# VH-VL binders against Rho GTPase-activating protein gacX (gacX): the designs that were tried, part 26

Target 1, 188 residues: Rho GTPase-activating protein gacX (gacX), of Dictyostelium discoideum (Social amoeba) (q54j98r51to238)
Amino acid sequence: STVEEVNIPLFLHNGFKYIIQHGLGIEGIFRIAGTKDKVKQLQMQLDKGENIDYDASKVDPVDLADLMKIYFRELPDCLLQSDQYDHFISLLTLDRLGQIQKLRELVSSLRPENREMLKQLIWFLGRIAVNSTTNKMSEENLGLVWGPNLLWKGGKAVSTTDMMELMAGAGKIKLIVTLLIEEQEHVF
Key: E = the ipSAE of ESMFold2; O = the ipSAE of OpenDDE; V2 = 0.75 times the mean of E and O plus 0.25 times the DockQ between their complexes.

## First folded at step 12 (VH-VL; framework fv_zigakibart)

Design n3 (at its last look DockQ between E and O 0.61; V2 from the best seeds 0.00; counts 0 for: pae E 3.2 > 2)
Fold by OpenDDE, look of step 12:
Structure n3 (fold): chain C 188 residues (1-188), chain A 119 residues (1-119), chain B 107 residues (1-107)
Amino acid sequence: as target 1 above (188 residues)
Amino acid sequence: QVQLVQSGAEVKKPGASVKVSCKASGYTFTDYYMHWVRQAPGQGLEWMGWIDPSDSYTYYNEKFKGKATMTSDTSASTAYMELSSLRSDDTAVYYCARGYDDWDAFDIWGQGTTVTVSS
Amino acid sequence: DIVMTQSPSTLSASVGDRVTITCKASQSIDSYVAWYQQKPGKAPKLLISDASSLQSGVPSRFSGSGSGTEFTLTISSLQPDDFATYFCQQYNSYPWTFGQGTKLEIK
């Protein structure tokens, strides 16, 4: 599959392309941390509204991968929308076909900009997973890493109970994102 | 109380293997990465790698690839590190230490396991 | 690999003294530095993370400072319990590396 429409931030569009070209074979891409000070510098550029010149800056794909995770984590709301959290979690009680159908419904109900970003992100992660023999990043590994960055419950965790609930949800979120990557052709 | 308890001292011959254990308690085992660090006699500390107990994903220092193998058992809240083809220069104290993902320093350490390799 | 160079390797001081240990990185590592205390036969103990963040339970006489390539650990008034070996660590980039250590001994 290919990205047909550029309706996402330029940083992500160019970033996906860059990692596909230069980072598909990197073991632990998105799993291992990049060079933290460099990632921070890239983030500052992004925050200032500057374009990242990947070639001129000799950007490390691992650093860029971290930047992408940070980008989604720092959105005002999660990409899958916190108000939809319980609906996403509930699909795990369904069988495989039911889960796919429920995901289709939930994804279609997302805000248009979120749906488009999700579509292209999941496509991109699928490309990463195809090379899992080399980069050791399966759909499940990517689900584990990206889950917390794409879906969280609204509100602040101020109590021990809240934290426990968040942790309990992490495994479920992993399954959801893994399913999105595996069944993207049937969901989008 | 949060703590890591390691297995006892080992004495091995060159060419042998040894497996060190690190049992975690007082916290959720799968919420933290487990790192391994060695310290040769009278020397500094050397980072060997980490394992994510939640899915057993590992990342090794290139220097220890082929030498060290990290595993974990979530049911026992225990991390393991096996050293193969032991040599005299593998003689050291080996520590397990927890870290939150790969972003934080090591806040809890095991007491260390002395591995001595001698002919 | 990033090399962390500590100075001095050995430091002799008396109780009540102000002591400073320095760690220099071979390249910029922002503030991703930790300091550990290790006593003979014991595991290292985390004192400071992120260059200046004092860990819970660590006496306030310990402090850390620095950014970029130069970092310092300071003990404002040395106590008998502080005589030990101290290590700096960088976790900016893999592989994570430690300084060679500074042995703080009684004068």
Scores: ipSAE 0.656, ipTM 0.871, lowest interface PAE 0.8, mean pLDDT 93
Fold by ESMFold2, look of step 12:
Structure n3 (fold): chain C 188 residues (1-188), chain A 119 residues (1-119), chain B 107 residues (1-107)
Amino acid sequence: as target 1 above (188 residues)
Amino acid sequence: QVQLVQSGAEVKKPGASVKVSCKASGYTFTDYYMHWVRQAPGQGLEWMGWIDPSDSYTYYNEKFKGKATMTSDTSASTAYMELSSLRSDDTAVYYCARGYDDWDAFDIWGQGTTVTVSS
Amino acid sequence: DIVMTQSPSTLSASVGDRVTITCKASQSIDSYVAWYQQKPGKAPKLLISDASSLQSGVPSRFSGSGSGTEFTLTISSLQPDDFATYFCQQYNSYPWTFGQGTKLEIK
């Protein structure tokens, strides 16, 4: 109980550490695009099962941020589970206290591996948000960029173009992810 | 008919400010980033930065931070770029341009706005 | 900043000629290159993105190739409307940068 639990892919765990060490001060982290060819190379390394030593390779935290978003978008089903989409969206009809209570219930019903990955991701996003005066990434900004990577309707990942066509739904998902970050102490 | 129509030419004295407009039509304004690019007389093109009209987030080429301010008005489908503390070397044609594919390549350009700074 | 170096700076050619214009990037940019045509007093026009993807409405005599650090724009049979200045642009990494331009003139 004295050591942080590691129960997610190693590249994410080490990636969270790396961004906390080098990326908390980067304006627009997760919001601005990384270097396209370097992100592509990192993804190919990951797909081949190669380890990525972020410090030895001096990986740009912005490139790693893009890699993380791509990983979540390319999951066979979204982290929040597409069959729960309507349940997540419907919690927005409740007052704030009811939203927190319903969100806790929905998170508890996720598959255990998804719940654990979500918990660590939201904790990590909270670390970024507390530095928002420097990096300009508030809980709401993080909700905007992470929403489409974490929840979609249907069982397949959507393209960037499809996400733009779902702008109204994206606004609701933004609010849900924002709430997760803001109220994580009560949800997990 | 997708197009970007910019405001007319401006002549300014050193130290003044200018605000250039770029009105979009024929597409959903908030689905694309709006970029600004300048071209000094007889010279090449320089990318200045972009604004995302959906949330007003801006990203500037470091060279133009403090010189340029980009804004947008979604109700008017219009992007703006303001240049402050004008100098004679700010004389250029300023273009707005829409990103292509993933907001990156510039598939649609405005006609350009000539800003002349002279004493 | 990634420097995009175009060659030649000026190219004289006749109608019907095949011409090539090259861009060299100061570091690898994979295929994240666009080509633009600009006529005097007008905005640039996108011809090619992703090194080789021809934009809709651009004549098939235009083509692009290359990957990594070297890229070419080819016009297979030059027409009168093709005399203009051509720019390459990288969009692999910020800040996005343009080549210095190649002016294609009537011989």
Scores: ipSAE 0.414, ipTM 0.757, lowest interface PAE 3.2, mean pLDDT 89
ESMFold2 (binder alone), look of step 12: mean pLDDT 93; pTM 0.952

Design n4 (from k3 with heavy chain D104G, light chain Q27E; at its last look DockQ between E and O 0.62; V2 from the best seeds 0.69)
Fold by OpenDDE, look of step 12:
Structure n4 (fold): chain C 188 residues (1-188), chain A 120 residues (1-120), chain B 107 residues (1-107)
Amino acid sequence: as target 1 above (188 residues)
Amino acid sequence: QVQLVQSGAEVKKPGASVKVSCKASGYTFTDYYMHWVRQAPGQGLEWMGWIDPSDSYTYYNEKFKGKATMTSDTSASTAYMELSSLRSDDTAVYYCARGYDDWGAYFDYWGQGTTVTVSS
Amino acid sequence: DIVMTQSPSTLSASVGDRVTITCKASESIDSYVAWYQQKPGKAPKLLISDASSLQSGVPSRFSGSGSGTEFTLTISSLQPDDFATYFCQQYNSYPWTFGQGTKLEIK
């Protein structure tokens, strides 16, 4: 699949393209830490409303990958919407076909801006996973890494200092995000 | 309370292999990265790499690629590090350490260390 | 790799003294520095993270400061239990690296 329209923040749109172009072969993309001070600088640019010139700045795709995770983590509410948390978790009791149908229903019920952002993100993660032989980032690995950044119950589930601490539902969220990536053609 | 208990001292010949264990308790084993750090006699500390026990993903210091292999057993809450093709300069105390912060980048709890001596 | 140059290598001081240990990074690492205390035959103990964040249970006489390339660990009034080797660590970028250590011994 391809990115159809720019209905998401420009940072993410351009960022996805940049990583696909320059980061697909990087082992551990989204799994290994970037250079923290550089990531912080990029975040500051975004916070100021500035555009990131990826080519001119020779941005490291790993740093950009971290920035993306931070972006979703720092949203006022999780992308999958915290009020839908129990509904997402409940789909894990269904068989595979039922899970896909439930995901389709839940995704379609998301706020339009969240649904579009999710669609683009899952597409992007699918592209990363296609190259898992090289970058060692399978759908499951991506689900593990991105799960906590996309869905939490109530307020923010994890602080910046506890990012690596797995939440009680982390394993379940992993499965959900993994399923989204694997079955994206049937969900969206 | 959090505890990391390592296996006992090892004495090996050059060319041999050794496997050190680190048993974790007092916390959920899969919630934190486990790191390995070595310290040669009278020397400083050297970071070797980390493993995520939740899925056994590993990341190595380039210097130790091919030398160290990290594994884990979640059922036993135990991390392992195997050193291969041992040389005299591999003689050191090896520590397991729990990683903290966003990337487990500093270490809040340490094992007691395992002395590995390589001698002819 | 980022090199952490620690100074001095050895420091002799008396109980009650104010002591300062310095760590200089080969490049800017913001505030991503940790300090450890290690006693002979024991594992390192985390004292400070993020350059100045004192860990729980660590005496208030310990403090950390600095940003960019220069960092300091200070003990305001040295106690008998403080004689040990201290290490700085950067975690700004892989690979994580340590200073060579400062041995604080009794004068």
Scores: ipSAE 0.823, ipTM 0.915, lowest interface PAE 0.5, mean pLDDT 94
Fold by ESMFold2, look of step 12:
Structure n4 (fold): chain C 188 residues (1-188), chain A 120 residues (1-120), chain B 107 residues (1-107)
Amino acid sequence: as target 1 above (188 residues)
Amino acid sequence: QVQLVQSGAEVKKPGASVKVSCKASGYTFTDYYMHWVRQAPGQGLEWMGWIDPSDSYTYYNEKFKGKATMTSDTSASTAYMELSSLRSDDTAVYYCARGYDDWGAYFDYWGQGTTVTVSS
Amino acid sequence: DIVMTQSPSTLSASVGDRVTITCKASESIDSYVAWYQQKPGKAPKLLISDASSLQSGVPSRFSGSGSGTEFTLTISSLQPDDFATYFCQQYNSYPWTFGQGTKLEIK
């Protein structure tokens, strides 16, 4: 059968496009909570394997932003790979140039499917950050919000209703994700 | 034991400003959002917005943009809310409240309230 | 904004009575409702979250129920300490909004 030519899940690919078209000007996109019952409904659709037509359903970009974060949180292992946690955290002891070099090495060593998904996500987050004067979501703000969804040391996904364990170490992970966004040209 | 202790009552003239403080203890100040809620005399509650003390990011109810300014001082475990250009209809009790769930959705601990009275 | 409408505005009851207070949302909000008790001169106190989850230290005579647009707070056997004003609050979508309150007068 014919295989889709994109390297990431279709809902995510289409979701990036939708937010770029409709959500770049939204204050606090990815930071402010979406409408909880609508996010729950979108998640149920995704879990059933249903395709979501964002335009036909007039999906709120803030709700889609929450759905995206939930998707990454619920992966069997985090995108940056939990066995690499200490390696990522250790780069914080290096100067800026060393951090960029080490980050490039770590990203290159990720499983190919994870590296490609990370590349597209970070490119997308860069598009949000370029518009930070309007949406108030700088690289650092995005790093804070996305950090817990991309890297943890436990190796198990945590449900969206019990997020306190996921918040441990958020400040350090924030810096890693911030660096990914800021230096993506040199990392990928 | 979680405590939120607010600054004392204020009497102000129209056009003045007031800054209310809320000192937190018994938990890690930067792990939770701090919300502000007002209650006019004999009336209901209005949510004003929140601040994330970990990075000072703020989000306001549109009704209070330009009226309220929220800040925090992590070293003092204290949140602040300043009201500008006070009018008589700003007379109310102002509460700080901690968000219970990790998205700051409902308020499990409240300060004792600060009465702000605006009169000529 | 989601409007939360409470009924009744004032309720008079005796110690030992079963009391119900209703909160109606202007649109469906699933179960994202909290209930608060406020005694005269004091801050609100959280009683219930998620429509029905009792908070630690709240007496079991308090219960909450409902989903969608209609929510109920019940006090199964009213005690003198329950004289207060009660508020519902939705946290489904910004801005968070409260009902106008129900004043419970013990007679």
Scores: ipSAE 0.610, ipTM 0.826, lowest interface PAE 1.7, mean pLDDT 89
ESMFold2 (binder alone), look of step 12: mean pLDDT 93; pTM 0.950

Design n5 (from k3 with light chain S53K S93D; at its last look DockQ between E and O 0.65; V2 from the best seeds 0.00; counts 0 for: pae E 2.1 > 2)
Fold by ESMFold2, look of step 12:
Structure n5 (fold): chain C 188 residues (1-188), chain A 120 residues (1-120), chain B 107 residues (1-107)
Amino acid sequence: as target 1 above (188 residues)
Amino acid sequence: QVQLVQSGAEVKKPGASVKVSCKASGYTFTDYYMHWVRQAPGQGLEWMGWIDPSDSYTYYNEKFKGKATMTSDTSASTAYMELSSLRSDDTAVYYCARGYDDWDAYFDYWGQGTTVTVSS
Amino acid sequence: DIVMTQSPSTLSASVGDRVTITCKASQSIDSYVAWYQQKPGKAPKLLISDASKLQSGVPSRFSGSGSGTEFTLTISSLQPDDFATYFCQQYNDYPWTFGQGTKLEIK
């Protein structure tokens, strides 16, 4: 039996480490915008495949936080997989225990690379939430910010009805990401 | 038609508080940030901070932390800014201004301004 | 804080004149600049975003240019309604800051 080895992009691995070292106390991290020209420069480096030494370059953790959100938003398909959108939304009809059990099932069914990236991201977001008294980023706040970056419907034409459905879904996606952070020990 | 209508002028004594309202109409209130901008007599503009009505998150210019408190009431499509412990140098016109978010932080619609005068 | 320095502070001009107003940033801010017009007793009105993007309903005689640290607002042929104070604003980095204004008055 062969075990498939899965890892995450180096820039994320090193980025999580860097923000844990330097950014846990920053008010509004992930919620407030970084310095726009600096975020653009970092994205250009990433797109060219350049390695970024965050410590040597003294990267602002807020700018790196924006880079991370951009990375997830620009994936060809969302991390939670757009074909699973309705399955994720439907878990909210269950009680808390059922939600956790269904979430565990959905996470286990993700592609291995997506599941490993999600696990590390959610662990990282949990580290931020532990410091929420200082940084003002609770699990709920992180759920709100990260929801649109992790789950959406693909290929759907936008109409007036579609816009109302998208707005209604944003609050539900927030709850799903909040649940992932709060219950990660039972989900992963 | 987008409109931002602010509460009327206020005259206050030092040490008092004032709460300025900004009622929005003609758009979905929770889709845009509300910013507050100060203009002292004969002077330029100073950005004070923003509130996102969709989640009530606030972010303040450091200069105004502890002086200004921004809130919103989504059911009334109204943003508020309260100034505490007023001093004579708080005398200014206070504007609410709409911006999409903190990335596109230019202000396409403004309230008419609320003059706050602080004198003994 | 990013300082936005406008010049001139006051500009006297006649109807039909071409005028330019300059705004210099204390550091590079790419193109994250807006321009506003303010008439006495009125709120500012947005003219331009992203250094050069003319806002809907703003007359085409207004234009903006620049990137990096130096930006200009140009009015190609002044009209009577253009006599006002003009402000630039950066939104590259917190806190958002405005220039001190340029008063355009009739000569």
Scores: ipSAE 0.568, ipTM 0.822, lowest interface PAE 2.1, mean pLDDT 91
Fold by OpenDDE, look of step 12:
Structure n5 (fold): chain C 188 residues (1-188), chain A 120 residues (1-120), chain B 107 residues (1-107)
Amino acid sequence: as target 1 above (188 residues)
Amino acid sequence: QVQLVQSGAEVKKPGASVKVSCKASGYTFTDYYMHWVRQAPGQGLEWMGWIDPSDSYTYYNEKFKGKATMTSDTSASTAYMELSSLRSDDTAVYYCARGYDDWDAYFDYWGQGTTVTVSS
Amino acid sequence: DIVMTQSPSTLSASVGDRVTITCKASQSIDSYVAWYQQKPGKAPKLLISDASKLQSGVPSRFSGSGSGTEFTLTISSLQPDDFATYFCQQYNDYPWTFGQGTKLEIK
C-alpha cells in the first residue's frame, strides 16, 4: 500500500473526505451556520495543533464546514492572493472562453501551496455541487458563500460582521469562484 | 433611517392562505437577511426562518416547513411570507426582522407586526 | 432545541430599583445571547447582543452579562419607560429560540 502524500493541511484533507462521506446530503451545507460554540472549540483545537478525530467525536459536518471557511478567512493572505485581486476582477470583462483562459493563467501563477489548496478545495466544492438537488448548494451558492473567504483586496480578511467586506466586490468574487467550480476541468 | 413596514391585519377562515408583506427602506435590502418571527397571543416569540434577498435562499425552522413560504422582491425591497392551510393556532402577530447574517443572528430592526386571526 | 428559561416570569419593582432578569440555557451557548424589550402592541427592541454588547441608543443603565448557560440582564436604576416585557434569545444553534419573557411591572 502506497502512502498517499498529502499536499494540503491534514485537517482539510481529512475534512473533505469526512464531509463527502457524511455531509453531501445536508441541506445548506456551508450556507447555514453550525453550532457556534462547537465550531469555536474545533477552531481552538486546530489552533493548538491538535488533530481532530472526526469519527470518534462524531463531528457535525456543518460545524466542520464552518471551520473550513474560518480557516481560509483567517489566513494571513487570501488563498487567491490579495496582490492578484485586480487581475481576478478584470477577467469579468472577458467572454466565457477568455475568462477560462485568464483563470488558468492566474491559477498557474499562484504560489504552489496556494494552487494545490485551491485545486483540492474547488474539487471538493464541485463534489458538493453535484448533490445540489439534495443539499441545495449549487455552484453559484457555493461561490456566494466561499467568495469572501478566498479573495479580498489587501490586508487580512476582516470579520464576517464587517459589512464593507461583504459589499465591496462581493458579486464579482461570487462570479469568479462560481466559474472556478464550474470550469475546474479547464482551469486546473 | 432603517424601517420595516408590514402589511395590515388579516382575518382568515381555517384552510385559507395569507400573504404578509414587509417593505424595507433606509438600507441596502440585499445586504441583510430577513427573518420572520411570530408571537401568539400572550405568548413568547418564535423564530420561523430567514431569507437571503440577494439570492432568495431560504432556511426554515423545521416547525414551519410546509406552513410558511418566504419570498422576496429586490426591485421593491419587499419580503413576503405566505402561510397556508391556516388553523386557529396560526393566530398570531407576525414580525419581519432584519438580521445581519447566519452567524450574527440577532435582530436589530423589526417591522411593526401583522396580526393574523384565524377564526371560523 | 435549546431551551431558554427566564426568571422570574413576572417582576414587580419601583422606579429607582435595581432589577435583574436571568436566562438559563439548556446547554452551553457561549455568549450568543441577545436581549429584547417589548412594550404592549409594539415590536421587540434589541437592547443587547453577544451577551453584553449594549446597542446604540440604549441607555447605559441596561447591561448584560454571562456566558455558557447563565445570562443576566440588569437595569441599574429602573425608569418609568422601562416597564415592559423582556426576552432573551440564543443564536448559537438552530433553531433560534427565545425565552418565555419576563414582565416587568410597576409595584
Scores: ipSAE 0.782, ipTM 0.901, lowest interface PAE 0.6, mean pLDDT 94
ESMFold2 (binder alone), look of step 12: mean pLDDT 94; pTM 0.957

Design n6 (from k3 with heavy chain W103Y, light chain Q27E V33L S53K; at its last look DockQ between E and O 0.68; V2 from the best seeds 0.79)
Fold by ESMFold2, look of step 13:
Structure n6 (fold): chain C 188 residues (1-188), chain A 120 residues (1-120), chain B 107 residues (1-107)
Amino acid sequence: as target 1 above (188 residues)
Amino acid sequence: QVQLVQSGAEVKKPGASVKVSCKASGYTFTDYYMHWVRQAPGQGLEWMGWIDPSDSYTYYNEKFKGKATMTSDTSASTAYMELSSLRSDDTAVYYCARGYDDYDAYFDYWGQGTTVTVSS
Amino acid sequence: DIVMTQSPSTLSASVGDRVTITCKASESIDSYLAWYQQKPGKAPKLLISDASKLQSGVPSRFSGSGSGTEFTLTISSLQPDDFATYFCQQYNSYPWTFGQGTKLEIK
C-alpha cells in the first residue's frame, strides 16, 4: 500500500463499474434526468447505508447517474473544496499550458480523499467521453453537467443562494471540469 | 410578457419537409429548454423532445427520432423544428413550449401552435 | 411509457358547480404531474405543477391533489371561462406523457 491510504464509497466504485458495463452507449447519460421517483428510492437506500446491488435490482444506468450527481451535490463541501473556488476560476486567465500546470497544483493540494475521488471520477468521465459519438456526451457536455456538482462558493450547494452563484459562474466551472477530463493524464 | 410566436400554417404533400419556427421574447432565450409537443386530431398531446438553446443540445422522444429535427438560433431567439418525409398521419398542430429543464419539465408558456396539413 | 388515463372523458356542469377531474398513472409518478387547460383553437395553459402547486395568475378556485398514481383537479366554483378541455401530464419518467383530456362542457 502507499504511505497515504484513501478510498471511495463502495456505491461509487460499483456504480462506475456498472455504468461502464451497461451505460456507455446510453444517449444523454448524466445529461438527461432519470426516473425521478426511482432516483429518490435509490437515494433513500444509500442514505440508510445500504449496499445497492445494481445487477440484482436491474438499476437503470440513467437513474444511477442522477444518484451520483446528487451524492456530490449533497456533500458537506464540494469535492474541489469551496475555499479553492477563486483559485480554480482564476486559472482560466492563463494559456493552456499554464492552465494545466496550475490545475495539477490545485489538484495536488486537495485533501487526499477528495483527490482520490476526483481522479477516479475524472477517469470514469473520460470513459463516457470516449463513447461520445454514441452517447452524445463529450468532455464539454460532461463539464456542463458535472460543474455544478463539483465546485461552488460558500459551502452547501442546495440553497437558493448557492444555486444562483453556480448559475452565474457555470460557464467557467464547465471549462475547468472539461479541462480536467481532457488533460487528466497531465493533471493526475 | 413572455411570448412564443410560431410560424403560420403549412399545407404539404407527402414526402415533403416543413420547418416550423418559434420566436421567443420576454425572457433570456438560453435560460430555458424549448420543448415541442404535437396534437393530432383525436389523439391528445404528445411530447416530441427538447432543445437547450444554450448549447444546442437535443433530446428526442424515440417515437420522433428521424422524423423531427430541432435547432435554434440564439441571435434570433428562435427555435426550429423540421419534419421530414411527411406522411398524412403527420397532420397535427405543433406547439413549442418553454420548460426550465428536464427535471422541472412542465410547460409554463406555449406558442399559439402551427397547423401542418399533409394531403395528396 | 407511463400511460395517463383521465376520467371522465366528458363532464357536463353548470356555473357555480364544484367539479373534479381525475388522472391515473400506470405506475407511480410521485408528485411529478402538471395540469393544463386548453380552449378550442388555443394552446394549452399551465394551471398546476408538482401535483398541487398553483401557477401564478391562475384563479384560486383551481386546486390539485394526489401523489403516486392518482391525482385530481378541482374547480371549487365553476365560472364561464372554465369550459375547456383539461389535460394532465407526467414528468417523472421519459418520455413525458399526457392524459387524453377531459372536456368540461356547459350543462
Scores: ipSAE 0.790, ipTM 0.888, lowest interface PAE 0.7, mean pLDDT 91
Fold by OpenDDE, look of step 12:
Structure n6 (fold): chain C 188 residues (1-188), chain A 120 residues (1-120), chain B 107 residues (1-107)
Amino acid sequence: as target 1 above (188 residues)
Amino acid sequence: QVQLVQSGAEVKKPGASVKVSCKASGYTFTDYYMHWVRQAPGQGLEWMGWIDPSDSYTYYNEKFKGKATMTSDTSASTAYMELSSLRSDDTAVYYCARGYDDYDAYFDYWGQGTTVTVSS
Amino acid sequence: DIVMTQSPSTLSASVGDRVTITCKASESIDSYLAWYQQKPGKAPKLLISDASKLQSGVPSRFSGSGSGTEFTLTISSLQPDDFATYFCQQYNSYPWTFGQGTKLEIK
């Protein structure tokens, strides 16, 4: 038997699988709010170092989706690394091929743990987008939703509201994350 | 200052459609979700759904799916709600209300309301 | 759907009175509750969010408390301008729902 090596937090690894299995067809997955008190409870479990039993708890994929966004938002630094913010934004002045090349360079320069987490997250979001006719979550829509949770300029994300207001470049970040999802085979 | 100004009162026959407008000013229109809430005469408030003007994504209360259609025009900073196949029980005051995000679904600013009366 | 039940439906009070309005949720909504004031012919006005967070410009005589399934709005000393209908609203889970309202009228 081959044991799959997990190079990302177990919560995310199992969470991705769970949503793929149970949440691909949910309209507005990652866009609509989950049940807030339930999401809060899940977050508390994670904060305590507890494992989430997805099967036993029958976790709502929408709640889990919110939990994932919260996880990335509450990282000490954004997944794409705040010190790389200007470099990411600058790629938008390039043509499509140039953008892909620049993204490849930037992604390869990320810390190994961030790069691996990004790779698996973008893969996962790609799977969600494949089912956009049903769940109404296109690459662009996912880029819009996930952008602020993955890249910000300096500081620490406090809340979704604060992040959205502080992101003068929200539209630009959207494009970057959208491009990551669309061109993931050429970036990673 | 933030203002939401709605279109005027409407009187319609059963089976007709009506489109209510909500013009926003005093803030960046695309930075906030626009919600719609109705209030039947002498009744409470009912949340109908929201639209994100930044990409026109909509989410409806199941009760109003097929009844209400939300749209927006960013160039005009205006949200629209169309009600179709009007019935007498659609008679109500309809409000647009600003909400920052789906996660902050309380409403800090409201339009003045649009009275829609459906009568034969 | 989460059902929000307000009590009383109607409340008569005098200027200077301490008034308390209750809102009960059919299931726990943590602290994701807002209070609104509505006067006849006008749109609702947000008073309190997150069960107890007073909004800017709202007089300090208004206060909110509670968590889980039971919430209260209190007016410490009723003023003439406070006679109106009050609504609670939960935003814990879809669909967002309101209480049926409490009409506060002058005795």
Scores: ipSAE 0.861, ipTM 0.930, lowest interface PAE 0.5, mean pLDDT 94
ESMFold2, look of step 12: ipSAE 0.771; ipTM 0.881
ESMFold2 (binder alone), look of step 12: mean pLDDT 95; pTM 0.961
ESMFold2 (binder alone), look of step 13: mean pLDDT 95; pTM 0.960
OpenDDE, look of step 13: ipSAE 0.858; ipTM 0.929

